# VH-VL binders against q9nrl2r1430to1533, part 258

Target 1, 104 residues: q9nrl2r1430to1533
Amino acid sequence: GGVHELSAFEQLVVELVRHDDSWPFLKLVSKIQVPDYYDIIKKPIALNIIREKVNKCEYKLASEFIDDIELMFSNCFEYNPRNTSEAKAGTRLQAFFHIQAQKL
Key: E = the ipSAE of ESMFold2; O = the ipSAE of OpenDDE; V2 = 0.75 times the mean of E and O plus 0.25 times the DockQ between their complexes.

## First folded at step 18 (VH-VL)

Design bb6 (framework fv_erenumab; at its last look DockQ between E and O 0.53; V2 from the best seeds 0.66)
Fold by OpenDDE, look of step 18:
Structure bb6 (fold): chain C 104 residues (1-104), chain A 121 residues (1-121), chain B 110 residues (1-110)
Amino acid sequence: as target 1 above (104 residues)
Amino acid sequence: QVQLVESGGGVVQPGRSLRLSCAASGFTFSSYAMHWVRQAPGKGLEWVAVISYKGSDKYSVDSVKGRFTISRDNSKNTLFLQMNSLRAEDTAVYYCARKPSYSRATYFDPWGQGTTVTVSS
Amino acid sequence: QSVLTQPPSVSAAPGQKVTISCSGSSSNIGNEYVSWYQQLPGTAPKLLIYENNKRPSGIPDRFSGSKSGTSTTLGITGLQTGDEADYYCATWDDSLDAYVFGGGTKLTVL
């Protein structure tokens, strides 16, 4: 994990956050809004958490960073039916991520 | 037929307690988060509290925290609202309402007919 | 003082079209599904629209919902006397971490 990789992670997170389909992923799901969420999702994660990890240089390998992003999408698809706006947004954002991740 | 029926409302003096019940039928009660919503006379709707399907997670609006407690008995298909230290501003019709199962969709369906709570000296 | 802002009242004659607006912010309507409820006089609220523009079974297509930006609109065509009621918009507010309702709109059929 060099300086260049860290910069790449930062830039990718910025791009993900700015994407129109990022709204389900910006922060952790509210326990009040969805009180059953954490009974189903055991490893919750969101873009703000991933951004913090990047800023703290917690990702030593690109694979670790990618794993967290993929976990975020996996959680979305596990909890949300395919026909929900969340799942649809997740599908589009993940596709975008996969394209951008090729640059890592 | 999905149905919710509230009971337990009445007239009480400030500082007293009241326990509301909501009997559910026509659906798998234990699969749904349940809510209480109230409406003061001539006023709008105000969200009060939510409880998860298992009952392990409970939350309420700030104005009732420490005074109101939401609970449920899934074996009896019943939702409860324990109201302590009641105040005049708690006067309202109290509705129980069902939230869609395992969804982030934000709507309530159905609603009970409501039970009236009047707090006055 | 409601988080979501609705006009206090609207009115129209039978057969006409009416719209009820509900304005919020990016922390609620902007990022969340909106629902609408009809409350006939002396009755409990009834779900009218969910997920911005979907009708539950039993709700006629005279009722419609639309959302744009941080605002939502309930449309009622072919107004009937039986439509006289209070209408409420609702959604989640992630800033307040709570479910929020509009102040309600009284619809009078002239």
Scores: ipSAE 0.750, ipTM 0.917, lowest interface PAE 0.6, mean pLDDT 95
Fold by ESMFold2, look of step 18:
Structure bb6 (fold): chain C 104 residues (1-104), chain A 121 residues (1-121), chain B 110 residues (1-110)
Amino acid sequence: as target 1 above (104 residues)
Amino acid sequence: QVQLVESGGGVVQPGRSLRLSCAASGFTFSSYAMHWVRQAPGKGLEWVAVISYKGSDKYSVDSVKGRFTISRDNSKNTLFLQMNSLRAEDTAVYYCARKPSYSRATYFDPWGQGTTVTVSS
Amino acid sequence: QSVLTQPPSVSAAPGQKVTISCSGSSSNIGNEYVSWYQQLPGTAPKLLIYENNKRPSGIPDRFSGSKSGTSTTLGITGLQTGDEADYYCATWDDSLDAYVFGGGTKLTVL
């Protein structure tokens, strides 16, 4: 809540987008590119959507923001085997997120 | 050991139909989205269509929409391409191909050896 | 015309090195992993390079891939007569909602 917390959410999303391992998470998976994705992942989310929700003040609690970020990683690990480039990027970006979120 | 084998090609006149088949072996066919890619004589490769692992979602390039239908029978490990209203421009070798089931995968492996479709008057 | 632009042909003598370029845009190569395929005469395409620069098992290390911005390059060293083939780059294109291939490059080993 408040201006301080909204600025922190925006700063954290910007840092995630800038991270080298953000590439699997920048936008929603294309249903044409990966037609199976939405049979498995029922609550899709990506950094561009999370950033828009921050800009529109749709997060009322820090826990709601954190839940969307963790959902993004959970989707990655649910869909992609752990040995894939996508899952490895997710593991590294999630670790980075946990460090940055300590300042939240 | 992973193998894709196409069949059903032939010579047909414009406006006619053909049904291509692709037999899969050596992997769990029902776990993968499957694709058709074609190559006109002396030309490059063109992606044609994809079908989801359950067969519920299907997409194709604009040039074949409404004429070609991709389908699959997971109980027979077989991919199909129903080609209706064939045109001279559809003359090509047709390959089936597997793409890895990753959220950002952009490559095909393996490919079948292809089946030739010739549409001529 | 191909969305991804490759030179129509390249040639070099046995033992030499060649590079094959593939130029795209921010809607494809700039945003997605690239793959390369070798198509020997009369055969199906075979995966040569995936994820910009990785080789599947069985592909010798004299084949290499790289990506910079919206362009990608296939490098082949120690050219052999058996390398005569057509070579294609490929990726996903966000604006077309389609997989796209380069027009192909015919490699001749003279």
Scores: ipSAE 0.650, ipTM 0.871, lowest interface PAE 1.2, mean pLDDT 92
ESMFold2 (binder alone), look of step 18: mean pLDDT 93; pTM 0.948

Design bb7 (framework fv_erenumab; at its last look DockQ between E and O 0.90; V2 from the best seeds 0.80)
Fold by OpenDDE, look of step 18:
Structure bb7 (fold): chain C 104 residues (1-104), chain A 121 residues (1-121), chain B 110 residues (1-110)
Amino acid sequence: as target 1 above (104 residues)
Amino acid sequence: QVQLVESGGGVVQPGRSLRLSCAASGFTFSSYAMHWVRQAPGKGLEWVAVISYKGSDKYSVDSVKGRFTISRDNSKNTLFLQMNSLRAEDTAVYYCARKPSYSRATYFDPWGQGTTVTVSS
Amino acid sequence: QSVLTQPPSVSAAPGQKVTISCSGSSSNIGNEWVSWYQQLPGTAPKLLIYENNKRPSGIPDRFSGSKSGTSTTLGITGLQTGDEADYYCATWDDSLDAYVFGGGTKLTVL
């Protein structure tokens, strides 16, 4: 990806982190807090991991960046029932992301 | 109705072992992570250990590591706590508690009635 | 020495309102859901509040929870003699990687 794309990724991650509904996604789920999580979720990811990848310029295509963000939401919906606060927050944050991603 | 019933408590001397049990009913036991929480006489609550729904992942507080082992038998809807090398400071009421399966859940519901463990010479 | 700090005791007359505070840090209350438990004398803890301000079924609306910053508060209105008990706040602590409880507050109904 170009310099402009990298900057766009950085800005989008910042916006996601600052969003009120980012709390389920800021960091990886603790194995002690939720010992069941990693038996179900095989590709765990969080915004801090994605931010690190952006900073290291690991995303060469916008599609790669988008795929990781979508994976993060997919994991949330796979593990959490629809009526949970986590899933509801994920739904709202994903909608926000989809709007912002159109600017990439 | 969801219910947890602890048993196995008693009076033992320091260095001895004790095995606690928690019988679960009224819910799909094998779908939930389970916890042990203890309360020393006249003191507050202290988290002790957790085990995953399948039993493959186990964790405990540092003060009991190497001495206490949490386990479960899903076919019998039973949670266990094997306590070895018991110390006076392990004296407490021991509660089993259910943890909801959400990625950021932090509460326990329900709790068992508790079983008393007394370690004294 | 508890990670979460509560007042040792509070008291009030029947019918009055009481509040119990619970203070923590950014690694626990600041970033995690808080729960409250009631422990009547000689009984096991009972869940009163989860996710900061939600009541499980069966818990009357006299009990309420609120959270601000790194602190949380349990409110009890219309105090009854049967409310005399110990109350504990609880949450997850990211730095300790453990579940943590407050020291507990003894509520006396005068």
Scores: ipSAE 0.857, ipTM 0.944, lowest interface PAE 0.5, mean pLDDT 96
Fold by ESMFold2, look of step 18:
Structure bb7 (fold): chain C 104 residues (1-104), chain A 121 residues (1-121), chain B 110 residues (1-110)
Amino acid sequence: as target 1 above (104 residues)
Amino acid sequence: QVQLVESGGGVVQPGRSLRLSCAASGFTFSSYAMHWVRQAPGKGLEWVAVISYKGSDKYSVDSVKGRFTISRDNSKNTLFLQMNSLRAEDTAVYYCARKPSYSRATYFDPWGQGTTVTVSS
Amino acid sequence: QSVLTQPPSVSAAPGQKVTISCSGSSSNIGNEWVSWYQQLPGTAPKLLIYENNKRPSGIPDRFSGSKSGTSTTLGITGLQTGDEADYYCATWDDSLDAYVFGGGTKLTVL
């Protein structure tokens, strides 16, 4: 949407990146590192890509931005069992996101 | 007991081919990406190749690309490395190794005992 | 040559502590989990440390790992003559699109 929404999206992405549990989500999973990932995850997304989309004004509605963030967490839980370090980090970061997203 | 056992090493002349095998037991082989890592005599470890759990996606280091082909037969719990156009620099102990199936796993456990490939005139 | 730099050798007496450093960059250690391997003479590598500082089952707590920035350290306390081995750090490197190993450190227990 408008410039107000873009400022809010950028502020939220910065807060997510700074969170201690952001480490699994900063960049896309490498196909060479994890060759099976893209057989399972068809819409990959990560914080660096979401931030770029904010910078390029690709989000027209807050719901589109929220959907990409939620997709990021959904991918994590789909690929990684809940007992893994990645899934545990995802659970904590998602909870943080839900609190911060109330500001939108 | 999770085990990996390599075989098929030997002494061959440059330009020849050799096929390595790695027999897996004690785990669901078809649920894991599998890797080859090599170690030249008196040298360190070098990652060589990876294959996805279904065998459809394969990647290798540039120095062996086009010459080595990683493959697997999930019905026989066996990983392979087809090595063509062998060079003296390929002389090494070759290990197969397993990586956990989640996205951020960056470690190998277990390793096989290794099989020795010597490429000499 | 490896993109992960380790000292070629280190030594200490039985019962003492030693640390083995491994230095990399933001394309590897800075953004990725590190693992450590022990290779006893004539044997295959064995996992000692994964996810920077975790020990697999069966590895005693006198082995420890830590990471700070683009560097990682393996610590070994209560040194035993059986610890004499080569030690390798390893991680993923985004620039090379490859798993990378340090050059190895020979530990001598005198």
Scores: ipSAE 0.682, ipTM 0.880, lowest interface PAE 1.0, mean pLDDT 92
ESMFold2 (binder alone), look of step 18: mean pLDDT 93; pTM 0.946

Design bb8 (framework fv_erenumab; at its last fold request DockQ between E and O 0.94; V2 from the best seeds 0.82)
Fold by ESMFold2-Fast, scan of step 21:
Structure bb8 (fold): chain C 104 residues (1-104), chain A 121 residues (1-121), chain B 110 residues (1-110)
Amino acid sequence: as target 1 above (104 residues)
Amino acid sequence: QVQLVESGGGVVQPGRSLRLSCAASGFTFSSYAMHWVRQAPGKGLEWVAVISYSGKDKYSVDSVKGRFTISRDNSKNTLFLQMNSLRAEDTAVYYCARKPSYSRATYFDPWGQGTTVTVSS
Amino acid sequence: QSVLTQPPSVSAAPGQKVTISCSGSSSNIGNEFVSWYQQLPGTAPKLLIYENNKRPSGIPDRFSGSKSGTSTTLGITGLQTGDEADYYCATWDDSLDAYVFGGGTKLTVL
């Protein structure tokens, strides 16, 4: 990666955070709030962590950034039943991400 | 159909122990995290403890940490709260409650009818 | 004191409307779903509203919930004597790492 890629990643993360359906993804799930979460989800991630990785220049390739975003959605669908507010928000936000990611 | 029934409450002197039980029926108990919530006489609700569906992860509020231990026996569909070193301020009705295992759920349903613990000298 | 603030009491006549407020902060109501519970005298709490504004099966539509910023409101229309109860808001608090309940509001229907 480079500076221009990281700027693009920052813009994408900002767009995701601003989206109405970002609420399940803004921060890590608390193991006290949801003690079962970390028994099922082995690679937890959230938008605040992804944004921090962007700001620290930890993504060397666009594919690495995209993989972390997709992991976030995958975790949501693995943990939450299809009819939950979380899964529905994840489905809409993932579609939005796929449109925005075409700019990368 | 879905029901939670608490038992094990009583009147005890300070420093003594009680073990509360919550018998679950009408749902797959082993698929849900379970909670204890208490209510002192004439006061509001206070969350006490949670346990994961497997029983591997458990957490309690600071006011009871080190004295209360939450546990469960999935083979008997029963939740427990072991209460040691009881204090007058632990006097309350103790409810067990189920919470949906969704990543952002913050609501309890159903609740048991409660069991009364009175700590007095 | 509770981190979620409710008025201690509210009252109105049968058939009227009441609103019960619950005020928190960005670490709780501002970031999390809110639920409401009805507790009739001598009984266990009963889920009335979840995820800010949804009703479980069996709860009549005269009960409603709303959330704005760091506050939430329970609305009850067409008040009935059977609505006399304590009402509690509840959510998760990120700073405390704990579920928190409001102090409760006693509704009297005279």
Scores: ipSAE 0.748, ipTM 0.906, lowest interface PAE 0.9, mean pLDDT 93
Fold by OpenDDE, fold request of step 20:
Structure bb8 (fold): chain C 104 residues (1-104), chain A 121 residues (1-121), chain B 110 residues (1-110)
Amino acid sequence: as target 1 above (104 residues)
Amino acid sequence: QVQLVESGGGVVQPGRSLRLSCAASGFTFSSYAMHWVRQAPGKGLEWVAVISYSGKDKYSVDSVKGRFTISRDNSKNTLFLQMNSLRAEDTAVYYCARKPSYSRATYFDPWGQGTTVTVSS
Amino acid sequence: QSVLTQPPSVSAAPGQKVTISCSGSSSNIGNEFVSWYQQLPGTAPKLLIYENNKRPSGIPDRFSGSKSGTSTTLGITGLQTGDEADYYCATWDDSLDAYVFGGGTKLTVL
């Protein structure tokens, strides 16, 4: 049910945040640190934002939650070349997510 | 070879203006955010300003806001720093520096040789 | 005075190993990649270490970087007279929303 799904979302976000490869995704990119980031990425998102949405019960379906997580990864791969530390971390974290998401 | 060459430094009195230039070569200039970093005589490094690859977004340290303006001309592979209302504390070597286009990058490479600005009455 | 704290000076004899520390906080070194720069006398800074422990091409492996918690360390083995320079740590500060540097460390080769 809905309550079970919300708990599952919360737990999954906790696991993602604790993962060693979560560092590119914990918070939004600073506009000053990377001033051209938002010229490229039109739908920015990060784990702290997703966590907030979970806490506010904004996800009614597991597919909506999954879509935001996948958006987070797609943004990373869109902006960062494949050989960067960010993209490599994203690849590993996404693989982890796909395994954990089967529990949803 | 990737290279940055600053110019435009000089000796001026307080309240005057200078415009620094940084000529880039050896890489696709328009693909990189560019920075100015300065170093007062005998002191450390201080970040001054950044401009996005397109020139659309600009930011600077509080101590120079309203006085310094960063800009660029991608057609000429040139970065600029317009410095108005100069103060004695603006005396420094000014470096232009390139930042890689990664979402969590925090380093600069390469740096120019620097151009010296001296503000003295 | 600087956001990142470095010892003002270190010294050692040729062939020895030296370490230069750089301490910050959770809003900078604790959360962000750190870099190190070498500034030879009368020259511009040169990137020495990036992303905590990576060396750019052309930088010998006797230079190393490490990060733990809110501190980072630059290691130099087989010290040479040509290593005499100022060394700066650097990173991004999330709270200040700015790039920050250490105060610099002057390395003297005895």
Scores: ipSAE 0.877, ipTM 0.953, lowest interface PAE 0.5, mean pLDDT 96
Fold by ESMFold2, look of step 18:
Structure bb8 (fold): chain C 104 residues (1-104), chain A 121 residues (1-121), chain B 110 residues (1-110)
Amino acid sequence: as target 1 above (104 residues)
Amino acid sequence: QVQLVESGGGVVQPGRSLRLSCAASGFTFSSYAMHWVRQAPGKGLEWVAVISYSGKDKYSVDSVKGRFTISRDNSKNTLFLQMNSLRAEDTAVYYCARKPSYSRATYFDPWGQGTTVTVSS
Amino acid sequence: QSVLTQPPSVSAAPGQKVTISCSGSSSNIGNEFVSWYQQLPGTAPKLLIYENNKRPSGIPDRFSGSKSGTSTTLGITGLQTGDEADYYCATWDDSLDAYVFGGGTKLTVL
């Protein structure tokens, strides 16, 4: 918790959004574009939603913030085969996240 | 190998109905979302409808909403398009097409050869 | 008129190279993967390029794709008479919640 931690969450989300591999994660998958996505992924989450939750102070603990970010990557790996551009981007962005999260 | 074959096209008067079929072979049909795309004479391609692999979720372009219904029978490897209240502007070659199953896939491969629907009075 | 704008036609001699442009917006090409299709006369479209610049198996490397900002380009080198066809760009459009295609470009080989 705390105000300093919330500022760190915002900074980390901004760094994730700026990363070249953020493109699969910026917003929720369109149900029309990918009509079977929400039959498989039951807890959808994306960077724009996480950023909104930070801005609205909805994270009480750092673990809650980290859990949403990790859920985002887990969804990507669950839905997308490992050889896809999405899964590769997820792997690289997750590695970047783990380095940046050491600052929390 | 992978093959999609459409059927059910024909010449029909406005207000009538047709049902198109697309027979799939050479791949696990039930693992893919399936689409209909049409092409009016001398015109470009227009996306019409999509159905999820289970058949649970269906979406279509506004111009056909309420008139066309996409469906599938996974036990028969067959995709359908029920076209009701046909209009002259529905005249086109209708293609079925397969899309990959990952979240940002925005391309179609393969396509069927198409079946022609002509709506004229 | 078309959400994705292509020139109506292009032409070049056999053995030469040609490019076909496709212009869109931030609601489509700017944020989404682009694909390209070849449609020979009287036939179904065939996938040439996916994910902006990738070629499916069986497509020769003289076909290439690129994307910059809100525009995309199909390149064809070593032009052959058998390349005479209509060519379409395609992508997803976030604002329309629909797949969109360019109006098509007719390629003529002299």
Scores: ipSAE 0.728, ipTM 0.895, lowest interface PAE 0.9, mean pLDDT 92
ESMFold2 (binder alone), look of step 18: mean pLDDT 93; pTM 0.945
OpenDDE, look of step 18: ipSAE 0.841; ipTM 0.938
ESMFold2, fold request of step 20: ipSAE 0.683, 0.623, 0.619; ipTM 0.889, 0.865, 0.869
ESMFold2 (binder alone), fold request of step 20: mean pLDDT 93, 93, 93; pTM 0.945, 0.946, 0.947
OpenDDE, fold request of step 20: ipSAE 0.877, 0.874; ipTM 0.952, 0.951

Design bb9 (framework fv_erenumab; at its last look DockQ between E and O 0.90; V2 from the best seeds 0.75)
Fold by OpenDDE, look of step 18:
Structure bb9 (fold): chain C 104 residues (1-104), chain A 121 residues (1-121), chain B 110 residues (1-110)
Amino acid sequence: as target 1 above (104 residues)
Amino acid sequence: QVQLVESGGGVVQPGRSLRLSCAASGFTFSSYAMHWVRQAPGKGLEWVAVISYRGSDKYSVDSVKGRFTISRDNSKNTLFLQMNSLRAEDTAVYYCARKPSYSRATYFDPWGQGTTVTVSS
Amino acid sequence: QSVLTQPPSVSAAPGQKVTISCSGSSSNIGNEFVSWYQQLPGTAPKLLIYENNKRPSGIPDRFSGSKSGTSTTLGITGLQTGDEADYYCATWDDSLDAYVFGGGTKLTVL
């Protein structure tokens, strides 16, 4: 991963965070708010964590960055039924991500 | 029909203990996190405690930590609140309530009818 | 004292419209879904609105919810005598890591 890729990751995370459908993904789910969550989701992740990883240059390949984003969506769809606001937001945000990721 | 029915309330002196129960019916009890919410006389609602669907995770408001313990028996569709070292400020109607299993859900439905706990000398 | 602020009371005549406000902050209403509850005298709270503006089954469309910024509003049109009750807003607070309620609003039907 070069400087160009790092900047691309940063920009993409910024765009994801600013998206109207980012609200389920901005931070990790609270253990108190949803105590069942971590019994189901074994690899929790959120945009703030991904942003930190980007800032720390932990992504050496674009595929690693993409994998974390996809994991974030996968977790959402695993825990939330299709008809929930969370899942619907995730569907839209993922579609947006897939379009933007083509530019990486 | 989904229903919650609390019991176990009463009048006790400060320092004593009381155990509340909430009987659930009409839904898969073991699939939902359950909560206790209380309401002091003439006052508003205050969140008290939550327990996960399997009972492995428990949390409560700071004012009751170390004194109150939430638990459940899924085989009997029953939620419990063990209240020790009761104080006058614990006087309230205690409601059990169900929360939907969504990652950002923030509402309770339904609520039980409540059971009254009075702590007085 | 309550994390969410409501007016202590509102009143109106039958048939009129009333609104009940609920003010919070960025750590609660600003970032979380809001719910509203009706508590008739001597009864348990009942869910009126969830996810800011959705009505559960059985709740008439006279009841509505809206959210803007760090505040939410419950609207009641065609006020009926049976609407006389206490109303509470509620949500999750990220900073407190707890569920929070408003102080409640007593609605009197004149």
Scores: ipSAE 0.827, ipTM 0.932, lowest interface PAE 0.6, mean pLDDT 96
Fold by ESMFold2, look of step 18:
Structure bb9 (fold): chain C 104 residues (1-104), chain A 121 residues (1-121), chain B 110 residues (1-110)
Amino acid sequence: as target 1 above (104 residues)
Amino acid sequence: QVQLVESGGGVVQPGRSLRLSCAASGFTFSSYAMHWVRQAPGKGLEWVAVISYRGSDKYSVDSVKGRFTISRDNSKNTLFLQMNSLRAEDTAVYYCARKPSYSRATYFDPWGQGTTVTVSS
Amino acid sequence: QSVLTQPPSVSAAPGQKVTISCSGSSSNIGNEFVSWYQQLPGTAPKLLIYENNKRPSGIPDRFSGSKSGTSTTLGITGLQTGDEADYYCATWDDSLDAYVFGGGTKLTVL
């Protein structure tokens, strides 16, 4: 909702983007690089999209913001086997997010 | 044993068509994106095209766009490359290659042994 | 000119070590996984290295890969005459929206 929440969302997104394990999540997956991705993932989302939504004040509730972040991780785990570099990065970044989100 | 075998190469005149096939065995073909990569005589490797595992998404490099069409028949474990309006510059060995299923994998394993296409008058 | 730059040739004696460099940019090597391929004379390419430094089953540990910034390096120790081949780096290029290969490096074992 208010301006304090939107500032907190922006700060959290910046922290996620700066994290070493953000590399799978910075932008949407390329259809040409991974042509099968969108056959499996029906609600794609990435940090650049979430950041744009924060900048445009598109989140009405904190839960909507948190849901988009969790969707991002859920997509990663649905598409990628757990032993892949992508899934391992997702696990570490999600743990970081959960710690930062408690400060929200 | 995982294997890819190309066929359909030959010598043709410019402007003609050829259809390449790649027979896959030893793995679940319908679970993998498939690619064509070519190599002109004495030259390096050039990525040509990709098709999604269901066959619905197809992409190719600009130099062949509108002339080459990648396709697949999952019931026959076969990948195809329809090559129309062939030019001398298309002369190459054509390899089919498998990409692993998971995201951000940017490598090809295995490759077929290739089929040679020569376009000359 | 190739998007990924490799030396055209390298050489070394049996038993020695050789390295093959591959230079790119932030639109490819800088942000994407790199793979390396061996192409023996008259044969198809074969995967040597994936995800910058991992070896598939059947590739001996004398083959190694590394990445630093926008450059990647293939290392081959204990060089054998059977290693004479062309070697290619490869990656995804985000600005071209395409897979790209280096120009290839011919290894001669003398």
Scores: ipSAE 0.578, ipTM 0.849, lowest interface PAE 1.4, mean pLDDT 91
ESMFold2 (binder alone), look of step 18: mean pLDDT 93; pTM 0.948

